# Miniprotein binders against q56419: the designs that were tried, part 287

Target 1, 326 residues: q56419
Amino acid sequence: MEGRTLEEVQEEVFKRHGVLVPKKELEDLAKALEEAGLLLTEKVEARLKEEEEKLKRERPMRLAGLSYPEGEREARAFLEAFRASYPGEGEEARVLLMPHLEPSRVPEVYGAALAALEKTPPPERIYLVGVAHRPLKEKAAALPVPFQTPFGPALPDLPALQALDALLPFELFNTPLAFREEHSLELPLFFLKGRFPEARVLPLLVARRSPELGEALKVVLRDFPGLLVLAVDLSHVGPRFGDTPLTRTLAEEARRRDLGFLERLAEGEPEAALAFLGANPTRIDGVEVVASLLPLLRERKGKVLAHRLDLEAPTLSAVGAGTLVL
Below, E stands for the ipSAE of ESMFold2; O stands for the ipSAE of OpenDDE; V2 stands for 0.75 times the mean of E and O plus 0.25 times the DockQ between their complexes.

## First folded at step 19 (miniprotein)

Design kj2 (at its last look DockQ between E and O 0.93; V2 from the best seeds 0.84)
Fold by OpenDDE base, look of step 19:
Structure kj2 (fold): chain B 326 residues (1-326), chain A 104 residues (1-104)
Amino acid sequence: as target 1 above (326 residues)
Amino acid sequence: SPIEEAKRLIEEAIRLAQEGRLEELLEKLREAIKILIENGASPEEIAEIAFRLAMEFVRRGAPPELIFRLIKEVARAAEAAGASRETVQRIAIEAYERIREEVG
């Protein structure tokens, strides 16, 4: 019915089915559909409200049994297998950039992250900054509740979260429903909780660049020290993302941009990393996160441990993933 | 004058802080900050108010969480009064740093 008159619908039904439906019956049907739609909307809203109320207590696992094992023993074996997939040694991290892509797609990149975590003293806190794949009310958000993992709940650092909120010119605790299915936190958190079971977590999402977040975190990290984790993917190219099917040329460009971005970050030049991407034609996922955290990334030198551009064969698309320590 | 009224409200808020009457304090604080922002008070002047009130809380043995709440309420009041996000954050950071310097 969108954009069509009742007369046009009547004519179409007559042409298709040879039945002249009275206008009044069409009006009654339209009204009934509208009422049914409203009822469905109310039910959906009620369900969303229920889910939001649950998220005031905890964030349950969504990808357990799918992306990683639900059982603790199996989860530990999973971590060991991923670590084994990276043949190198890690470096101590004060800042860790790691992927949030489906782990099975880039095992060695997660393995590199685990290698870095092996060389990292156990932090009191993990500042876990993910990418919001759903709209946020503000540029950034936090969810101050336990996140469930196979290793037990990742508990929030409430004092540090409150300090961060106090230093932001907006409400940090916004859009709880955006966290419900956000894999950019859940997947990295599996690896982080498995390695550092006693660390408190600050689960943060960035939807758009927030310089205010970087300034606030600079202060908070001074007084509430911890590991900063950027849970970001790199290039997104191919038909799923609006490009032609992956070609050698497109893959080379994606790799060039991914590596050029990571290398400049490893040199302690995050502004140069952003400038290198320009309009970001290969859609590096982590741009808004990096742009928000500039004060924390400046002058920090580090090392790129791993990179992969992973092909999704069914869609002829590819996603870049990397591991960087600073 | 509006500024004199804001000063009275701040002194009342300080008394309320000494008495532990938090919600009433926050009401007076919001009103005072509104008047001050509307009359061109600097971020540093607003941060000073937050600092003075925080010191009353510290003297009473208030936990850090209450200090953070105070800073956030000052920030919210400044925003509600029409301060820019930059100004609001400057107020909050300045207040935090001054309090941190004094209490550790």
Scores: ipSAE 0.787, ipTM 0.917, lowest interface PAE 0.5, mean pLDDT 91
Fold by ESMFold2, look of step 19:
Structure kj2 (fold): chain B 326 residues (1-326), chain A 104 residues (1-104)
Amino acid sequence: as target 1 above (326 residues)
Amino acid sequence: SPIEEAKRLIEEAIRLAQEGRLEELLEKLREAIKILIENGASPEEIAEIAFRLAMEFVRRGAPPELIFRLIKEVARAAEAAGASRETVQRIAIEAYERIREEVG
């Protein structure tokens, strides 16, 4: 209702309801709405402040009992079931690309990630880079607190995080609230913590491509070695994402773009992978992470272990997920 | 001259660093960095200041987080003085590399 005059509102009410409301009543209503809006704003701000303060101490599980079991025993069995969904063997990873899509939708893709982790020496720390689904104050962010999991807390690598922050031209610890519900970290972390229970974590989000992040991480990874994980999904196609209903042709294009992107990454050619996508017509959500991390992906060869374009019949849409080791 | 004022502020900051007085030196440092950026100091010259201050804290046995904070404060001062984000990052990385080379 901002920007409309009381006379315009009065006319609209008359047209819709056949009642002429006196200007005084409209003025009183406008005052009441403004006051109520101020009170709601104050309550929302107080609640956000409380949530922000909680997140400065720890990040609790949000998806236990929904996407994975809450209890440790059941969580361990869950990991074994997912590993069994991928009958192949993995390869050692210095860099792992894995999804953040709901695990039950792509079980063999997560299973392939577990297979890669079986071949990977336990790292001292994991650089977990997800995709921000809520706005960040900067291009990227971190949250330097324990993330709760059914396997115990995933502890932050504070020295590495502080070094990373020092090497960025912006504040790394900038948007705690963006982590509150961020599944792109929580879902992969479940699998990573289950396999590497003693590894510390750098929980990172990218909202927009940041070459500065890649340059800083190149230095930090040299001095604080660890496993780099790109927790990203691939194509998003169909009406849920602004397309026509999924057709065979659109699904084939999404699959071709997913695999072409992954294969170029596997050849150590991240710039070519990005160029292959062009305007990104199938909305691969990994592009901003890859574009941020070019110095860490360049010339690293590897292998695509798994891929699925998962169909969601109720929405006539699909989402791609893959596992890549470098 | 502006450059001589910046040198005076840096020497004050060095004395405070020798005494472990990080909070007190930060205002001197911010002012010095501002003058240097405004007068065309290179990223390497500004990184040298961070290195000299860091070595005083290293001599006193300071933990790494204090060193990282010092680098971050120099970067913040450069940004506040109008340096581009590319220049700010160059300063921070150069300072980090210089310190790492010295202490292993």
Scores: ipSAE 0.823, ipTM 0.934, lowest interface PAE 0.7, mean pLDDT 91
ESMFold2 (binder alone), look of step 19: mean pLDDT 84; pTM 0.817

Design kj3 (at its last look DockQ between E and O 0.93; V2 from the best seeds 0.85)
Fold by ESMFold2, look of step 19:
Structure kj3 (fold): chain B 326 residues (1-326), chain A 104 residues (1-104)
Amino acid sequence: as target 1 above (326 residues)
Amino acid sequence: SPIEEAKRLLEEAIRLAQEGRLEELLEKLREAIKILIENGASPEEIAEIAFRLAMEFVRRGAPPELIFRLIKEVGRAAEAAGASRETVQRIAIEAYERIREEVG
């Protein structure tokens, strides 16, 4: 019925089956299907509105019992196991790049982040910048509510968030539903809150590069000092991501791209890091975040602590994850 | 005379700020900023207005949250009046920096 008149449908049925279906019966069927679709749409819209109202008060755990334990005691032991997966020492971070990939896939990469946090004085607040996996109304967004964790609620730094919003030429608090299932904040937050239980959080998402966010954050971080965390993954390669089958050559290129990107960031050269990727052929997840935060990354030198390109055997695909301190 | 109307609105906004009447001030401010943007006011001139109004609230002991809200409302008014996003951010940062410099 899409793109065809009812008479065309009636004529086609007659040609193919020798039966002339009255136009009224076809019209009644089309109307009934349309009305059923409207009812389903109204139910979905009502559910989404209810979820949005809940998210204006708090953001509940979505991955407890799936990616990390729900209970505090078990969650503490979980953190200790991840730290033990990284045999080295960390370094103090003023800026930390860490993954948001499923933790069990890259335990030593998260362990390296914990090692860095051990060397980092407890911050008053954490600027947690993830990657929006759902559309935002603007280039970036925040959700100024408590995020639940097994270690208690991660409380928002409301004054810093309000200052940030005031310095942006768009509404920062713009898309609560985008936070509902956003693992790029929840997974890193588990580790950050476990190590810094007293720190307040600015939970931020980037959908598209925003130079305005970087300019505003430079001012806000000066007056509201804290730890800046880029919660990003690296290369995404293989059939799950639209490539031909994963080969050793593609995996080696993805690793080279990941490490070249991280190394240029570690030299304080974020523009060079982005230029190195060109059109981003291995789909490094962090490019929009880095491009937004250039003023905070320039001339800040540091060290790559860990990297892993993790193979997904069932899909013949791979995802890169790294830990960088600046 | 759009310029005379903008001056009248700003004089009233200052009186309302001196009296701590933020919500009524915001109504006058939105209209004044619209007229000023439409008549070619610079980002620096609009930031100066935000700074002066903010300092009246600072003298009254207002919490920082009200100052941030005032800066945000100036930016909203400028964007609604057709200012580019770059200009809106320039206004907001300039106002913020002037307030911080004065208050410490």
Scores: ipSAE 0.840, ipTM 0.937, lowest interface PAE 0.6, mean pLDDT 91
Fold by OpenDDE base, look of step 19:
Structure kj3 (fold): chain B 326 residues (1-326), chain A 104 residues (1-104)
Amino acid sequence: as target 1 above (326 residues)
Amino acid sequence: SPIEEAKRLLEEAIRLAQEGRLEELLEKLREAIKILIENGASPEEIAEIAFRLAMEFVRRGAPPELIFRLIKEVGRAAEAAGASRETVQRIAIEAYERIREEVG
């Protein structure tokens, strides 16, 4: 019915089925469909409100048994296997950039993150900054509730979250439903909670660059010290993302951009890293996060531990992932 | 004058803080900040108001969480009065730093 008149629908039904449906019956059907649609919308809204109320108490696992094991023993074996997939040694991290891609796609990149965490003294708190793959009401958001993991709940640092909110010119605690299925927090948090079971967490999402977030976090991190984690992927290329199928040339360009971005971050030049990407034609997803955290990334020297451009064969598309310590 | 009225409201807010009447305090605070912003008060002047009230809270043994709430409410009042996001954040950071310097 979208864009068609009732007369056009009547004519189509007549042509297709040889039946002339009276206009009044079509009007009644349209009304009934509209009423049914409204009822479905109300039910959906009621369900969303119920989910939102649940998110006031906790964020349940959504990817347990899919992306990682649900059971603690199996989850520990999973961590060990991922660590074993990276043959190198890590370095102490004050800032960790790590992926949020499906772990099975880039095991050695997560392994590199685990290697870095092995060399990192247990932090009191972890500032976990993910990418919002759903719209937020504001440029950034937080969810101040326990996040469930196989290792027990990751508990929020409420004082530090409140301090952060106080220093922001917008409501930090917005769009709780955006956290419900957000894998950019859940997947990294599995590894972080497994390594640092006692650390409190500040689960943050960035939808758009927020310089205000970086300025606020600079102050908060001074008085509430902790590990800063950027949970970001790199290039997204191929048909799933609007490109032609992956070619050698496209893959080389994606790698060039990923590595050029990470290397400039490793040199303590985050503005140069952003400038190097320009219009970001390979769609590095971490750009808005990095742009929000500039004050925290400046002048920090570090090392790129791992990088991979992983092919999704069914779609001939690829996603970049990297691990960087600062 | 509007400035004199804002000062009276601030003094009333301080009394309300001393009495533990938080919601009424916040109402007076919002009204005072509105008047000040509308009359061209600087971010530093607004931050000073937050600082003065925070010191009353500290004197009463208020937890840090209540101080953070106070800073946030000052920012909300400034925004409601038409302050830019940049101005609101400057107020918040300045107030926070002043309070921190005084009480750790």
Scores: ipSAE 0.794, ipTM 0.920, lowest interface PAE 0.5, mean pLDDT 90
ESMFold2 (binder alone), look of step 19: mean pLDDT 83; pTM 0.791

Design kj4 (at its last look DockQ between E and O 0.86; V2 from the best seeds 0.84)
Fold by OpenDDE base, look of step 19:
Structure kj4 (fold): chain B 326 residues (1-326), chain A 104 residues (1-104)
Amino acid sequence: as target 1 above (326 residues)
Amino acid sequence: SPIEEAKELIEEAIRLAQEGRLEELLEKLREAIKILIENGASPEEIAEIAFRLAMEFVERGAPPELIFRLIKEVGRAAEAAGASRETVQRIAIEAYERIREEVG
């Protein structure tokens, strides 16, 4: 590294590719390059360019064999087990809020989502809106390629994606590398594709609230009807997220905020749901997604089907997850 | 006048649309939109241009994808001319709704 810090290289890669490369990966690469006498930036750029070119064709599974089974038969058994973990019945959904947390942590919450999907007529298309855990060049992005699943590829709805892009004041098809490892789409998509094998998908990420996205989607959904899915988690509390270890008081506050948020959404009052959170001190993950989709959530009444605050014991931290139908 | 020049460019763009010369049309369109925005054209006036051009495409049997591309290119031209994101989106939605009403 001729005088550049790892932070400067990280920033340069972000500016060029819209991806924040983890420092550890850069450190490992820097060591390898020092041994090879190569510049870190050139090798990182070449690798990212190769990955970006691959993402022009398809988005491969990243969590198969880790978070869910790779094989179709095993994947179907996985779906059935998750459905069985929720003892209730679902309701028909026009809008589904579901988690993107590791499925094994909140099986009954995913089970509730499956229960809702059982009562939902097969949609022609699914608008799958996830959370960007990596920076985007714009407030929102889409990847218009097949997403691999154990049930076959989830194919994009290209006409609807193009209509959406046309109605946005920015380039929708930005930051393809942000989709490479984004679990907020991959995990929900497993369940959705398993239930609706013929549905086309619009895979969307939100990094920051975009009212423009909600206005554009309102128009697009009229002419290209489908199921809207918000793939969001709820509170993030404890040391992993900058808090003290989980206490009864902290857990009660997280639950209060999660349920208060979901209940107001269930009443068709998304602005009240956002206002209830204020500065969002328990770091509800879905805030930017909900804030982007206000026109689609207003006046829709629904039901909270499930909620869980799941403890990660090794870090004494917890994450909230919920399932809501509208 | 700049407005007269923009009108001439739009008429040329319409002729180019009738001939199926898309790339040349987009060049004239970008230039016209720049002039119009710089001279205080409303979002509705810009959307009307998009609508007129879209009708030429529809009459020639253009697929919906080309209409969406046209709307997007109008928005890009407006942004390049210094229009706000709000203005760009208003142009796009207004153009889309007008086209939809006419074509179904």
Scores: ipSAE 0.803, ipTM 0.925, lowest interface PAE 0.5, mean pLDDT 90
Fold by ESMFold2, look of step 19:
Structure kj4 (fold): chain B 326 residues (1-326), chain A 104 residues (1-104)
Amino acid sequence: as target 1 above (326 residues)
Amino acid sequence: SPIEEAKELIEEAIRLAQEGRLEELLEKLREAIKILIENGASPEEIAEIAFRLAMEFVERGAPPELIFRLIKEVGRAAEAAGASRETVQRIAIEAYERIREEVG
C-alpha cells in the first residue's frame, strides 16, 4: 500500500484475484493499520520512559553470563585467568588506555591492563571514559548512579561529577538511555572494580570530540585526583565495517596504524597521534576520546604493554585492542 | 539604568545568600546576569559575582554541592542570556578557580 491510492489497490486486487473489495473495507483496513502503528509507537515510548527512570537510580549488569561470569567467586577466578594470559609485568598508570572489545577475544590485552593495575596504588576514584555507541544529546555524558558488577556496586563519585558538570557549558547528565547497553563502560568496569573495589567511579561517554570536556577534566582531576581510563578500541576493518574481506595487506595496515597511534601517545604526543591517523582509514575507535582529552595526555610519557588485531573469521573482519600506560 | 537595576538585584541576591535562601537568590541572579550580559559584562565580572555569592554560603558552612550548583546556575543563566558556550565555560572555570583560591 506504500504510495498507492485506495482505488489503485482495489484495481490491483481485482486484477489479481477477481474480487472487487469495497472501498469502505479498504479504508477501514488502512485506518486500522495506522492506529496499530500509533499504538506500537506509544508502547515503545512508554517502555523507554520507564527504562530512563530506572537508570536514574542504578545501572544493572547487562553482560553477566555472556561476557563475564555472574557469580562473584567465578568472576574473581576469571580475573586471575586473564592476568595469567599476560606473562609480563605492568607499570604504574596515571592514565590507562584499555579496550572494551569482548574480553575472550583479547585476553592478554586485558591481562596487561590488570598487570598495570597491580602496579598502581588504589585510587580514590576512576574517571572511566568510554565511547558512546548510541547518540547523546550533547558531545559527552555521565550517569551518576551505581553500576552493578559481580563484585558489588561501583559507586559514583558524586562530588567530582557535580564539579565536572558545573564546569561544562552543557548538561553533563543528559542521556540516561545511552548507558543502558553501553559495553564500553561495563566491560572495562568489570576489571577495574575487581581490582579496585573501593574506588568510586565517574562513568563518562564521549560521542563527539569535546575540547570543553578536556578543559573541565583538567581542573577536576587536579582537585579530585584519580585514575584516568580511556576505554577504547583501535582499528575496525573488514566487511562488518564497510571494507572488502580482510586481506594480509589490510591487516598489516591496521596493525601499523594501531601501533603508530599508541606509540605516539606513549611519547606524550597526542596531537601527533591524531595527525598520524589522518582521515582514520582503519576507523580507530579511540580518536574522539583522545581528541577530547588532549590537555590530560600532552607530555605524559609511558609504554605500550600489549596489542592485538583480533580476527573475526565468520565476518572476515578484525578489531584492534591495546593496553597503554602513561 | 539597566546597570543600576542589575546592581540592585545583586545586592538583593547577596542579602538572600547571607540568609541561605538559595532558590530566591537564583531568581534575582538570573535576572541580573541577563541584564549584565546584554550590556557587555565580561566573563570575569560575572564570575566575580558568583564568587562573592559563594563566599556567603562558605561562611555559613554550606556543603560543596551547593557551591557547585551555584556555579552551574550562573552558567545556565549566562547561556540563557545568549552567551556562547566558550564564554559560559570561561565564567564557570573562573568562578571555580576564584573560590578554590580563597578557600584552598
Scores: ipSAE 0.866, ipTM 0.946, lowest interface PAE 0.4, mean pLDDT 91
ESMFold2 (binder alone), look of step 19: mean pLDDT 83; pTM 0.794

Design oe1 (at its last read DockQ between E and O 0.96; V2 from the best seeds 0.88)
Fold by OpenDDE base, look of step 19:
Structure oe1 (fold): chain B 326 residues (1-326), chain A 84 residues (1-84)
Amino acid sequence: as target 1 above (326 residues)
Amino acid sequence: GSEDLEEELEQAIEEAEELAEQVEEHEEAGRVDEAIEAYYRLAKELARISEAARRLGDEELFERAWREAIKAYDRARELMEETK
C-alpha cells in the first residue's frame, strides 16, 4: 500500500462503490496482495466486480450456519422452535412489520411473525422491504435475482418488479452490491420462504424516504396483489449508537418510542407514528421504510403482536424489535 | 441546482415525446411486445417528469405527469392481458 492506510482504502471503496468492506477482509486482501504484488484498490475493485457479476444470477446465503441453519431439516426445526417461543395466536396479515435483528436475540418476536403467517393465506408474491445499511445510488433499490435459502431459492417476481420500475422516477435496479450482505432481507426471508415456499419475492431496500415508492407500489399492488412485509428494527440505544450505557430511564424511553410508533401504525395512522417520533432520538430503524410506504399503511387497522427491547450485554446497548399485523 | 432540474425535466419531456411516437408506431404495426416495452418506458419518463416538477414546485405538472404515467402503465398492462 503506497502510503495509504486500510481506513483510507475502505473510505475510497465506500465513496466509489458504496460498499463498506470490513477491515478484516481488507487485511486478508492486503496480505494476499502483498504476496501478489498488486495494489489493494485494484484487487478490491476486481473482487467487487466479480461479486457484482455473480449477483446478476443469484444472491447466495451469507448468514447460513451463523444466524440460521444451512440444512433444510435443521432449518425447519429452527422455524418450529421460533414459533414455539411465541405462546400467542397470530392474525391474518395483509401487511406484516417484523424485525431483521439477529433471530436469537428476539425469538418470540419472530415467533409472533410466524404466528401471523400461519393465519395468512399463501400469497402469490411477497413485497419484502428492508432497510439499506449500506449506501444506495437511489432512495430505494431492488435485486431481480433468486435469493438462496435453506428451503430453496426465493424466486423474484420479474413482471411485478418491471411494473414497479416503470412507475418510479429513478432506476429501481441499482446498487446490486448493497444486497450482497444485507441482513434486513436475508433474515426475514428465511422465515417467509419457510412458510410460503411457492411465493415469489420482490426484494426491496430503502435507504432514504421515497414517497414515490409508496405511490408506485399502490398501483402495482392492484395488478400484482401480495403480502407486504416491512423488515425493520425499532430503537437503537446505548454506547454502540452514541448513548450512555443502558439505564432504566433510557430503556423506558426506547420502549415508549417503539410502542408508541407501533400502536399508531396499528391504528392506521402512519403519519401520526412518524410525527410521534419527531427527531427520532432513539433511532428507530424503520422510519425511512414507513415514510416511503405511507399510501399503503393509511387507514389499515391492525395489532401489535410482540415487542422486545433486547440488551446486548457486552456493549450495554439495546435494540427494539416488534411484530405488527395490518 | 434548479438549472440542473430544469434540464432534467426538459430531457425527460423530449424522451417522453419520442416514446409516445414509438408507442403509436408499434401499436399501428401490431408489434405488441415492443409497444408494451415502450409504454413502460414512457411511464418511467412521465414519472421522472412528475418528480422533477414536484421538486421545482410545479404542482399542476406534478399531478398531470403522474396521471399520464399511470395511463401509460395501464395501457401496457392491458396489452399484456390481451396477449395471454
Scores: ipSAE 0.862, ipTM 0.955, lowest interface PAE 0.4, mean pLDDT 91
Fold by ESMFold2, look of step 20:
Structure oe1 (fold): chain B 326 residues (1-326), chain A 84 residues (1-84)
Amino acid sequence: as target 1 above (326 residues)
Amino acid sequence: GSEDLEEELEQAIEEAEELAEQVEEHEEAGRVDEAIEAYYRLAKELARISEAARRLGDEELFERAWREAIKAYDRARELMEETK
């Protein structure tokens, strides 16, 4: 009854089909549909409220048995297999860029991250900055609860999170439900927790670029030193992402954009890395995170350890993933 | 619009002034935990002032308010370290 009266609907049906549907029948149908929709809405809202209350206590694993093993012994073997997929050496990281793409699609890229972590002294805490795939109420958010992993809970660094919140012009703890299914934190965290089981975590999401987040983190890291992790993917090309089917030319462009972006970051030139992408024609995922964290990336030189543009043949699409140490 | 942002700025300034009074009173009374909490809240309101000033194009207030936010934050950190 989108701007129509029941009388108008009745008359239209009669004109088109020669059948007069009694107005009472249309009224009864409209009431039944409205009632059914109201009941569905109430049940959905109740379930979301229940899930939100659970997230105030902990964030459970969502991808165990799907993206990584649930049991600790199997999870450790999984880590070692991924490390073995990258035969090179890592370098010590003060900042690590790593993917959040399904690990089995880019094993050597995650392996390179593990190689970097083995060269990195165990930090007291990890600033894990992912990409929000669900809307946030603010530009960025955190969830100050334990995140479950096969290696035990990754405990939040509550003092550092409170300090960060105090330096932001918005409430940092603002959208718990956005964390419920957020793989950009869960997948990197599996690898990070497996290598640094005693490190606390600041689980952060960026939805929209937030220069104030980077300025606040610069202050907080002074007092709460730790490992900064940008958990981001690179190019997204092909029909899944609004393109024509993947061609060799599109794949070559995506790879060129990915590597050019990473190389400029590795030279300590994050503004140049963003400028290189222009309108971001290959939809590199990490731009909002990098744009938020400029103060932490400037003049920090490093090395690209790995890159893959992973083909999704059934969808004729591809996603880029890389490992960068700074 | 711009009027909403100016109202946000005025509200943040008022809150910051109230918190500045509270931190002074808490420190003078030796209420360290309350002072720490008030300094963190003061830092947040000064960060709100700084962001609002940036959006309004007031570069001087933007930089000054951010510097003051860091000072309030630093004082909270000093108090926390003295209590360790």
Scores: ipSAE 0.875, ipTM 0.959, lowest interface PAE 0.4, mean pLDDT 91
ESMFold2, look of step 19: ipSAE 0.869; ipTM 0.957
ESMFold2 (binder alone), look of step 19: mean pLDDT 85; pTM 0.830
ESMFold2 (binder alone), look of step 20: mean pLDDT 84; pTM 0.824
OpenDDE base, look of step 20: ipSAE 0.861; ipTM 0.955
ESMFold2, fold request of step 21: ipSAE 0.855, 0.863, 0.836; ipTM 0.953, 0.955, 0.945
ESMFold2 (binder alone), fold request of step 21: mean pLDDT 85, 84, 85; pTM 0.829, 0.820, 0.824
OpenDDE base, fold request of step 21: ipSAE 0.846, 0.845, 0.846; ipTM 0.949, 0.948, 0.949
ESMFold2, last read: ipSAE 0.846, 0.859, 0.864; ipTM 0.950, 0.954, 0.955
ESMFold2 (binder alone), last read: mean pLDDT 85, 84, 85; pTM 0.829, 0.824, 0.826
OpenDDE base, last read: ipSAE 0.846, 0.845, 0.845; ipTM 0.949, 0.949, 0.949

